# VH-VL binders against Flagellar basal-body rod protein FlgF (flgF), part 4

Target 1, 245 residues: Flagellar basal-body rod protein FlgF (flgF), of Caulobacter vibrioides (q06171)
Amino acid sequence: MDNALYVGLSRQMTLRRELDIVANNIANANTTGFKVEDLMVRTEQAKPAKTLDGSSPVKFVMDTGVARNFTQGPMTKTGGDYDLAINGMGFFKVQANGGERYTRDGRFTTNPEGILVTQAGAPVLDDGGGQITIDPRLGPVTVGKDGIVSQGAIRVGRIGLVRPDDLSTFAKDGDNLYRNTTNTAPQPVTDAQIHQGMLEASNVQPVIEITKLIEIQRAYESVAKMMDNTAELSRSAVERLGKIN
Key: E = the ipSAE of ESMFold2; O = the ipSAE of OpenDDE; V2 = 0.75 times the mean of E and O plus 0.25 times the DockQ between their complexes.

## First folded at step 1 (VH-VL)

Design K05 (framework fv_latikafusp; at its last look DockQ between E and O 0.01; V2 from the best seeds 0.00; counts 0 for: pae E 15.6 > 2, placed apart)
Fold by ESMFold2, look of step 2:
Structure K05 (fold): chain C 245 residues (1-245), chain A 122 residues (1-122), chain B 108 residues (1-108)
Amino acid sequence: as target 1 above (245 residues)
Amino acid sequence: EVQLVESGGSVVRPGGSLRLSCAASGFTFDDYGMSWVRQVPGKGLEWVSGINWNGGDTRYADAVKGRFTISRDSAKNSLYLQMNSLRAEDTALYYCARDSYGDYVLGAFDIWGQGTLVTVSS
Amino acid sequence: SYELTQPPSVSVSPGQTARITCSGDALPKKYAYWYQQKPGQAPVLVISEDSKRPSGIPERFSGSSSGTMATLTISGAQVEDEADYYCYSTDSSGNHGVFGGGTKLTVL
């Protein structure tokens, strides 16, 4: 009986972990550049995913304890001069959390010193690892598909895109950032394009995630009810055995 | 102040068990990977075990695999090393170390504790 | 299995340049890290990712990696730099941390 309770507890812990992951996906359905997650302990094989525009699928890339789908999310026009989206496989470099971090979230702005930064204030790095400084007096910023940042005829810098040789080496680091979990440097990327005035939407499919949430909650409640009934039967058995002894 | 404080080291006979603890303070514990590194007094450093930021991946040196278990507790901001079937060669000062990138073997161990001494002797 | 090889000792006079080497077959593709340890103290990270100097580490410390060899360089070594120095990296699989055997730097 106690073995059945331990099996139920193990199942319940797995379901709670799945529920937390699905809830996080739903919470990030509108988060720029977010990549949908699933529990790594599942043995389900990776499945192709499609973008809204029919781009080639990518299999799930595993982060320790979490499988992450890096399939390109849809691009949304915003018209913002500092809104950038990557078409293709690559990541922006930013300076955060004591080192280089990586993101698909291209919502940028300038700080009071004119430095190109993320929404959290982290500097966006050029292809050499330096900061990019915008002078508001030089007119509007133009970002080419190759990442060259210009104001009129003046080249301000070039946004650096990188890709790891294995996407599983990038792990979630909070604030929609990824960290490099190996001591192998990510490689520069030249086959991806940057689109100014656009943002990459989350690749979360909300209806699918909400359906998962409901199914997980029902499974969790079923296991919890079974465990309550088993505990009641165990207490009753101990009570009856005490009277027999 | 960012700190790591180890405890639980003591004298144990061969075949015995110990549980080491490492209390973390002054930083967001769940943003970082953690490792145990040991050092025989007067000798070099040896990586023992590591655990990633969420506890989903654990790694062990070959010398301790199957005998030691690393774990972490987010609620207590604590790292643990359960050491079973202890041998004389496990005698060492055991350090707790933080990886600055959440990696447990990347080698950016930027914060170290003072160590706790484990002695395995008859 | 995989090892990182360091010389057991290096001696310099104050003001001279000390170079400490670390050899390993995986180093062309794996970052090297350097730790300083003074007697009775915990190690201190002095070089990260081959060549990056953490905050608070004097500018006289620098690092490089070329081929299978990483090098810690201390330009203008001071008496207070006398310590054991360990290189660290992962094995070829990336699954296990590996320390070198350590190098005792003497500054007389």
Scores: ipSAE 0.000, ipTM 0.407, lowest interface PAE 20.3, mean pLDDT 81
Fold by OpenDDE, look of step 2:
Structure K05 (fold): chain C 245 residues (1-245), chain A 122 residues (1-122), chain B 108 residues (1-108)
Amino acid sequence: as target 1 above (245 residues)
Amino acid sequence: EVQLVESGGSVVRPGGSLRLSCAASGFTFDDYGMSWVRQVPGKGLEWVSGINWNGGDTRYADAVKGRFTISRDSAKNSLYLQMNSLRAEDTALYYCARDSYGDYVLGAFDIWGQGTLVTVSS
Amino acid sequence: SYELTQPPSVSVSPGQTARITCSGDALPKKYAYWYQQKPGQAPVLVISEDSKRPSGIPERFSGSSSGTMATLTISGAQVEDEADYYCYSTDSSGNHGVFGGGTKLTVL
């Protein structure tokens, strides 16, 4: 019985975390460049606990981390001169939180100094790690598929587009940013394209996440019921023993 | 001169297979997404399939999903459409088209071939 | 399936302005493209990204979009503009290209 409670508790903990992740996905369904996350779990080979009717076995489950799905989000038009979307696998380089960070959120603008920045004010970095300065006197900005930023006939810079060798090494760093957790710098990307006047929408599918949410809730209730039944059986057993002694 | 030339269209029986080819010239082929668009004579245009510039992403209309396969060969500057399990309703003139954005589904089909006719008939 | 809706035909007198509409639920977030097709010819891109005119396209051609409606406008329609016109876009997911049903423009 103790094992059943332990197993139930472990499952409840993972379900709670899954719930949080799904909730976060739903909350960010309209966040530019957001990537859907899933909790990775591993089931132990121990004997499962069962509900009273035995129809819903519950196994010991442990959390093994969060997986991000970096599939391409929908490309949406904005018409904004500084709105950029990545088609393919890659990230924009930005200077934030004391270092180089990465994002798929291409909602960029210029600050009063003419520097290309994120909505939060973080400078967007070029392929060399430098800032990109726009001079309004040079005319409208054009960004090519290769990331080259031009004003008229003048090349202003090239948008830094990079990706790590292993996407799992990118950790969330707030404000729709990723941080490289390794000492190896991400590499320049040549097999992705940048589209000006567009933004990449989140790859979250709300209907799928809602379905997951419902399933998680049902599972949670089932586990809770199993635990309650187990506790009741234990209590009853103790009471019976107490009467015998 | 920028040009697309389709080939491979012929008469086939229902259930048969056919492979269409599109030869590109006059531009850097691997910089562009490509699509197949078909048109029944006297009818409208129908998007069939698309492939992005590096071939890593392919997409299909529901009508052809599971039956058609789009592919490309950079070395040959060629786009292909493998058509299996052909149906009478697949009868059409098939165009290959270049997407200037490099993403086949963004819709900037600025270059078109003259088309190749596919006839599915018993 | 996602659909773009066009009127089947539009008629205009030479020198007058022709407007061809295209309606679709995804158009607020997806660019519309317009193609001209004359008999026996391949389609020609006449408007890109709702309102951009490709090189070589006469200035009388223009495009606009508002809400779920895209519009191709031909100011001062010429006899040579008589053709079928198709709007094109993608569904909301971006997974499918979609053509409108086409509009026959008659210049009389």
Scores: ipSAE 0.281, ipTM 0.715, lowest interface PAE 1.9, mean pLDDT 91
Fold by ESMFold2-Fast, scan of step 1:
Structure K05 (fold): chain C 245 residues (1-245), chain A 122 residues (1-122), chain B 108 residues (1-108)
Amino acid sequence: as target 1 above (245 residues)
Amino acid sequence: EVQLVESGGSVVRPGGSLRLSCAASGFTFDDYGMSWVRQVPGKGLEWVSGINWNGGDTRYADAVKGRFTISRDSAKNSLYLQMNSLRAEDTALYYCARDSYGDYVLGAFDIWGQGTLVTVSS
Amino acid sequence: SYELTQPPSVSVSPGQTARITCSGDALPKKYAYWYQQKPGQAPVLVISEDSKRPSGIPERFSGSSSGTMATLTISGAQVEDEADYYCYSTDSSGNHGVFGGGTKLTVL
């Protein structure tokens, strides 16, 4: 094996993975609740005692070999009754076809039965794991900072927020959803707030991602050129040895 | 009682440096973002800089970017503003303010200190 | 540069309704906050997230936001309400905090 060519191929594969991640970040720069991803970034994690608090300092976590930055994205007001944003470290619970899933995407709506659902039709779960049903006859919905859903004086339910002890245990499961990869249930969060009429935007910084894209492309070209030079030198050596014998 | 107490304001010459401090008490400091807001005597409020709950995200007004550095120390429940290359237009009363809960930055300022005066002149 | 525009002054008689406006292109998507500042004192948050009144703020204070304009309303203004009022929000990027120029409320 030619060590230089082997190393070049390995670097090209790593750069291609980085390119895919950066391209995905750029594609999701306007996706509600999207969290920016990076390859091979090792995070500074808090001691276990601090990760039990809602204010865990873990910003980057490894998820299937990809570091994901859970830093809060900018919050934008929409005025929508069912648009919800989480201020703090927590996740909405939803009942997807494959089981309980988690998300920071608070673009909700009601289905024909009055059940609070995601855009894909998955029910949003309350703190007890049940569905939240809105009665259109009772007037407008109010969601408090603690997640209590009310219509006038009537308490409809409480939106359940949860957080895993270790954010790296949440794996991406389709667009905007996370799956718990452990047998340890996420814990209820009491130190995060819900804001009605707001959505959390992506935490992607497009200028930074575009800069990374350019740097990755330049690195890829540099590696390709190095490999081409190595191949040319190898051909020259073979031809020279053939002439001497 | 929730309280923020600023210190470090002084008279300095143009091109000089100052470090402002803000001591927080009466609440869990690490749960909140913090900001610095300044006000020229007799004029309006101007946001200067913000930092999230764990110090991993910092933001600056364009007028101070590259000259000022915001930081925090959770062990001391303190917020800092390192001001370098000071200009006459940096003369103002500097307020320390408690920002949003969690990892959100630049939400609202619900608790303010008394302010510390920085004067940049001969 | 992004700015929030307020009238420099508003005058009302005691018991009348005072309305202070704040205009900015990012306000359709960003919350507005209102601060009251009396001479020699630090600002006090009087309205949060367009329309929410913090604990301890009198019921006569209310807020609203529609399109590019946020409004602070003081119903039945009292002499003790004389102060400078500032609106606050972020720019469209969310990276910069922005205060309005301030409005001096006079209750004559």
Scores: ipSAE 0.000, ipTM 0.464, lowest interface PAE 15.9, mean pLDDT 83
ESMFold2 (binder alone), look of step 2: mean pLDDT 92; pTM 0.948
ESMFold2, look of step 5: ipSAE 0.000; ipTM 0.431
ESMFold2 (binder alone), look of step 5: mean pLDDT 93; pTM 0.954
OpenDDE, look of step 5: ipSAE 0.012; ipTM 0.496

Design K06 (framework fv_latikafusp)
Fold by ESMFold2-Fast, scan of step 1:
Structure K06 (fold): chain C 245 residues (1-245), chain A 122 residues (1-122), chain B 108 residues (1-108)
Amino acid sequence: as target 1 above (245 residues)
Amino acid sequence: EVQLVESGGSVVRPGGSLRLSCAASGFTFDDYGMSWVRQVPGKGLEWVSGIDWNGGSTRYADAVKGRFTISRDSAKNSLYLQMNSLRAEDTALYYCARLEMATIYYYGMDVWGQGTLVTVSS
Amino acid sequence: SYELTQPPSVSVSPGQTARITCSGDALPKKFAYWYQQKPGQAPVLVISEDSKRPSGIPERFSGSSSGTMATLTISGAQVEDEADYYCYSTDSSGYHVVFGGGTKLTVL
């Protein structure tokens, strides 16, 4: 009946959202620092509406959220002086998109001014929120496990690691960056280490994501065919010209 | 706007080779599978080949299997069709098309280029 | 080899309903797609997944699929709908992707 068609349509929309998320995971399987995403679907009972016209809601609302899996990706030795990986739960801070942003992507370099930047040219911020400037005349750069950046005996800065109290408050904001969606600043972390000459790979498992994609597509096709059959049955019932015995 | 632009069509002799290119713009190229479709002028459409978002899976029509190779380059947002051992029956307008999803399991195409003409003749 | 069968031509007067059929053994389990092609132009997707109309396609276009037959319906056909129409699907294996032979719609 009408309920079956509504359920099928709702399921089809959810499967479409799952496909989009899985496709994005696959697209970022080789993106340094990328964290795999999954769909969370919650049903929220409609609250009684504020009485303006004495109306009460007759429909429930379904909220769709995205869960991001921040588990550690595999780490690979590169030997690059500005390639940095985080061992533990923390994020690099960068100045991008008009504010402070966060990333696990440690593929850094220096710009012509000597400032430590991301591949997109965004400055990497120290623990005080300032830029880190490397002077090529002072010799090779060394980054300690505590994030201290030095050239010989000279401390040029400290790469600050932060994390939010709730990882779900971080939203994707282009260029492999996260934006804090709350007014509560992420807190410095002491239980994570920085490793120079290493990069953290994506935690996407391509075989698993491709399998999910195929399964979701099959489910979508199955639901679509079921809806088509249900609509056809409804049409046949309406068009019934037979005897009612 | 979402756009696909084919190039590389030419006149070649039977047994010759040709490489077609398709430049994609206006969308995230790596989120989509891609396809090649051909059409003999005045005749119907014929599916030629498809490729997943990352090149991990490819499929070919029986008429071209073993002679054509589909490939893609994410850095250049480009799709390619390497055509070897060309025959007169390969003469057609070759279209580049975007699949609706990342995998060739989802074979529907939603965006098409304008095509590039390949003529196999002496 | 696997084929999708379409009538070669369909003729209607302006404002009449045009129906173009596509027959194939795998259609009970596989989606059908419909493409419109006007002379000198690239094909345009008019119906996705049996019955879904893409954004920008006029409401007069609709699709359905039942058993081994898919149907493209143009309710109140207009002169500008005159074109070749192709159905597109795959065989039961999912490996052989094919177009139907095409149907020339004439609106006179």
Scores: ipSAE 0.000, ipTM 0.405, lowest interface PAE 15.7, mean pLDDT 82

Design K07 (framework fv_latikafusp)
Fold by ESMFold2-Fast, scan of step 1:
Structure K07 (fold): chain C 245 residues (1-245), chain A 124 residues (1-124), chain B 108 residues (1-108)
Amino acid sequence: as target 1 above (245 residues)
Amino acid sequence: EVQLVESGGSVVRPGGSLRLSCAASGFTFDDHGMSWVRQVPGKGLEWVSGINWNGGSTRYADAVKGRFTISRDSAKNSLYLQMNSLRAEDTALYYCARGPIYDILTGYYLFDYWGQGTLVTVSS
Amino acid sequence: SYELTQPPSVSVSPGQTARITCSGDALPNKYAYWYQQKPGQAPVLVISEDSKRPSGIPERFSGSSSGTMATLTISGAQVEDEADYYCYSTDSSGNLWVFGGGTKLTVL
């Protein structure tokens, strides 16, 4: 029974999860509205053991959670009528994946019926939870800082912005969308502004993520080579015992 | 038995586009990373692109970055390579390979199974 | 861009030991792998992680790595071992996978 091989396997699993998260961050460094992620790990005391200082050995236990940094990314000017960015902490509401979902990705468009939709075709919801319909005959759309959508003098709707009390309750649900994991509805936001003709870029810092990637891959190979050395030492010991008979 | 079958190789003009497909069978597709490796007739192997087990991470060789896109479809057990802005130097036999780039959890890594390849020719 | 350097060819007589080298700056910290490719066939892994021989690979194949150089050794080379051999590894960042230029083994 080799305890070092067990410890090495556990460390490799943690490193693989860290690698996947960092690689995903790098892959999404140029994705509109993307929020950088990191692995959540906690430290737990192992079962009591006698030591010189009387302390228990430290054991690392991983919660199967991902910490997401919702810090606002840089805003870029596009000039697109349906490109929207949020200045402040808030989320667009969309109807997707069988329910209400939330996003910072403001790359919108209209479908053939004139409904404001995401790139994936999901309807963008107003402050009352309904759809926003644009009439192409009424000319260009103007979106105010308060989210009011107008065509000339005609008000067609108001984009709803919401925020959960605890950002950690939002879980990723594909297509740069978040789902609410609690039964408490996100609350309307009034301290955030919408900017038409702008998009929020990713908050990934590529040089930091690349540095993490290098460190994780080096750590993985170090652990793998350590495990190989441990197995070779075991093989060598068996061979030496065989030779002395 | 593990099997990888590529398709989609054809003759295209410079600047054109092609989509390659690879149908996988005989293993749990979602447990493995996948890659595309190419070989110019009579020359050596060149890794082109890789995608991890869940599709959350992709990597590309410098020669194809910005022009090629790797993707996978779990429902169809298929790997794809979308090739845009093709150049004469992209002419090669393209292999689909089972090989996760640092797929630590499953213990599968590198290229342990290869398809037969599909030929892409970029010619005027 | 990062490169792995191999000799273009190696020639040995049947029964002799063939040694194929692969050099790269990242090899002290990154594993090397070896693939055999015969004409008209897909590559076959013959050595993994510097020195591990996969199931089904003859015992005459072995590998080692020291500093910036990895070596594939074929002890008692046979005519059926004639093939192109490629080393394979990552660059220092681990973001790119790289094949060596390939070595043509001739057993005369």
Scores: ipSAE 0.000, ipTM 0.360, lowest interface PAE 13.2, mean pLDDT 79

Design K08 (framework fv_latikafusp)
Fold by ESMFold2-Fast, scan of step 1:
Structure K08 (fold): chain C 245 residues (1-245), chain A 120 residues (1-120), chain B 108 residues (1-108)
Amino acid sequence: as target 1 above (245 residues)
Amino acid sequence: EVQLVESGGSVVRPGGSLRLSCAASGFTFSDYGMSWVRQVPGKGLEWVSGINWNGGSTRYADAVKGRFTISRDSAKNSLYLQMNSLRAEDTALYYCAREGLWFGELFDYWGQGTLVTVSS
Amino acid sequence: SYELTQPPSVSVSPGQTARITCSGDALPKKYAYWYQQKPGQAPVLVISKDSERPSGIPERFSGSSSGTMATLTISGAQVEDEADYYCQSADSSGTYPVFGGGTKLTVL
């Protein structure tokens, strides 16, 4: 009985984590640049760490990991001068949260100083790591497929795209931003293009996520019912022994 | 009782494709991770690919990444391995094996295996 | 790449103790599992998590692990124990299963 209850609790915790991820995917189905997430689950049965002063006790833990699918979402035409979408595998660089961060969310704008910024006000960085300043006196902005930002004949800068060697090393760091978790800088990208007047939609497939949500909910209810039946049997056993308070 | 029955093994030319199937019975299929493990006749065991209990996570050995695709169908209690761009080195007996609950550390039940021969 | 090292063969007389070793750098932090395979048959799990014996496995089978070495012990080996034995663990990341090269046990 103790083992059956433990198994039920462990599975219930795993299902709750999967439910949270699926619910978050659904909540972000209409979020520009959002990448769908999947749960990776493993029961950790690691042996005690061994040192010259002895080893720690073995603990059984449910390890959870999140795999993010960076597959490109559909592109939507907006006509906005500062709306940018990436066709191919690359990331915009922004200066946020005390350092360089990465994003696929190309909903940009200019601040009062003319600096190209995200909706949260974080500067978008050029290929040299500097800011891009737009002069409103020079007329409309044109962004080429290679990232060159121009106003008429004047070249203002170049939006640099980068890509890490391993996409799994990018960790979420707030709204639509990724943080590099390694000491290896992302590499410049030459095989991706920028499209002005377009935004990349989420790659969430709502019907698939809703189906997963229903399946997880049913599984959770099944486990909860099993645990309730186990608790009822335990209560009956205690009552039969006459040990009531 | 737990049973795993593989099928789909045959003789194929290099560069060809083949799909292996494993029919599971005697347990709640959706509670367990599943793997494919291969063995060249007379040689040792080599892990090929694994899939977790709900199909949301897959893993591949370096030798087969990009060529093989593991999948499962809980309604049919079946595990699959789609093998593309086959090479002579893929010639082996392919076992399906049940991992631990949710994601595998061990292989507690194995099928009889299905033989794949890639001719020169 | 990471590998588990086993002796290719071990010989023992009936009734004597057979010991099969498995060496790997991740074994201090990862469990070892042992499989028995007889000719023409699928592998059978005989030891789980270093030292646990699954239901139906004879008491003469036992396992242990210390440092980078795991050991399968068959006390009072019988003729029917002749088989290939494989150790298996995870790599350092814990994501990928790794099998040892196998040990042929001869009981004569």
Scores: ipSAE 0.000, ipTM 0.397, lowest interface PAE 14.7, mean pLDDT 82

Design K09 (framework fv_latikafusp)
Fold by ESMFold2-Fast, scan of step 1:
Structure K09 (fold): chain C 245 residues (1-245), chain A 124 residues (1-124), chain B 108 residues (1-108)
Amino acid sequence: as target 1 above (245 residues)
Amino acid sequence: EVQLVESGGSVVRPGGSLRLSCAASGFTFDDYGMSWVRQVPGKGLEWVSGINYNGGSTRYADAVKGRFTISRDSAKNSLYLQMNSLRAEDTALYYCARDLSPYSGSYYEAFDIWGQGTLVTVSS
Amino acid sequence: SYELTQPPSVSVSPGQTARITCSGDALPKRYAYWYQQKPGQAPVLVISEDSKRPSGIPERFSGSSSGTMATLTISGAQVEDEADYYCYSTDSSGDHRVFGGGTKLTVL
């Protein structure tokens, strides 16, 4: 009886954690650049996934007991001059209050000084680690696929994309940001493209997450009822044996 | 100590809209799922809608699906029910209820605290 | 759609045992809960998770569930126990929360 209750309690704790993760995924299904999470798995190899080029590995990253799937989300056309999406594996660099941070969220704007910033006001960094300043007098901004920011014939900067050697070294740090947990700087990326006027949507698949939510809640209650039934059967058996003795 | 106070009930015509509010106090609002339950005066209880602790998941009774929207605001410790396309059969006293804590083993399954209710009358 | 079935009324004499049943196809997998409602008052949870008695509920209240039937038992019913009693549970999917039709308990 005791061992069955212990096993049930351990399973309940795991299901509760999984439920929290799934609920958070659903809450962020419409969050730009959000990466879906799952309970930590013991695989060191990416699962193969079907792509336009055939099957290729899906990258999963473990972070604080959870695996984060960095698979690219759908691209949404917005037409905004400062809306940028990354096609490929790379991250924007930003200068946040706590230091250099990384993000896939390309919802940018300019501040009163003309500096390219995130929605929270953190400067977006160029390939040299400096800020990018847009001059409103020079006309509309064009961002090339290589990250070069131009106003007409004037090159104002190049958006720096980086990637860590190991995605698992990037830990979530607040809203839409990742921090580097090592002393090894992320490396510049040359195999990713920037698309102006587009945003990367969340890679959450709502129907899949809702299905998981339902199944986890069913499993949680089933385990709870199993524990109750086991305790009741054990209590009944002991009581009957006690009467005989 | 622990209290739920509903408001917003009124008389509306069929096809109209109404928004109900529920103010929570005396407990950590964000630790609990919340629900709306209605009752025609003198008749039985009917569950209407539920929302989990962070607002990421909602559920609805078939009778109100597509017409009602449940939501919550953690900054205001408040629960809401937006009711659209109201029908005569929606006439009822609407209760705000707190779901049992997920840590109690009854994960989003039942209610332990109820408000006093707010009356909604749909009449032509 | 999914329904929990209760008898509309149950009558007992003071001091007798009252039993209120609740039938539903999902009860083998889902907990049953019991609410007491007195006129003009909000419901009060009297039994949680098939058989657990919340703090402050008299010992004469007990619950059980077996197969598709849950039962609320009031041992030694008193006049103050006169009320409407509702069982409550979720359907098999967990998507819908369902109350039984209610049982009016009369103690005379």
Scores: ipSAE 0.000, ipTM 0.414, lowest interface PAE 12.5, mean pLDDT 82

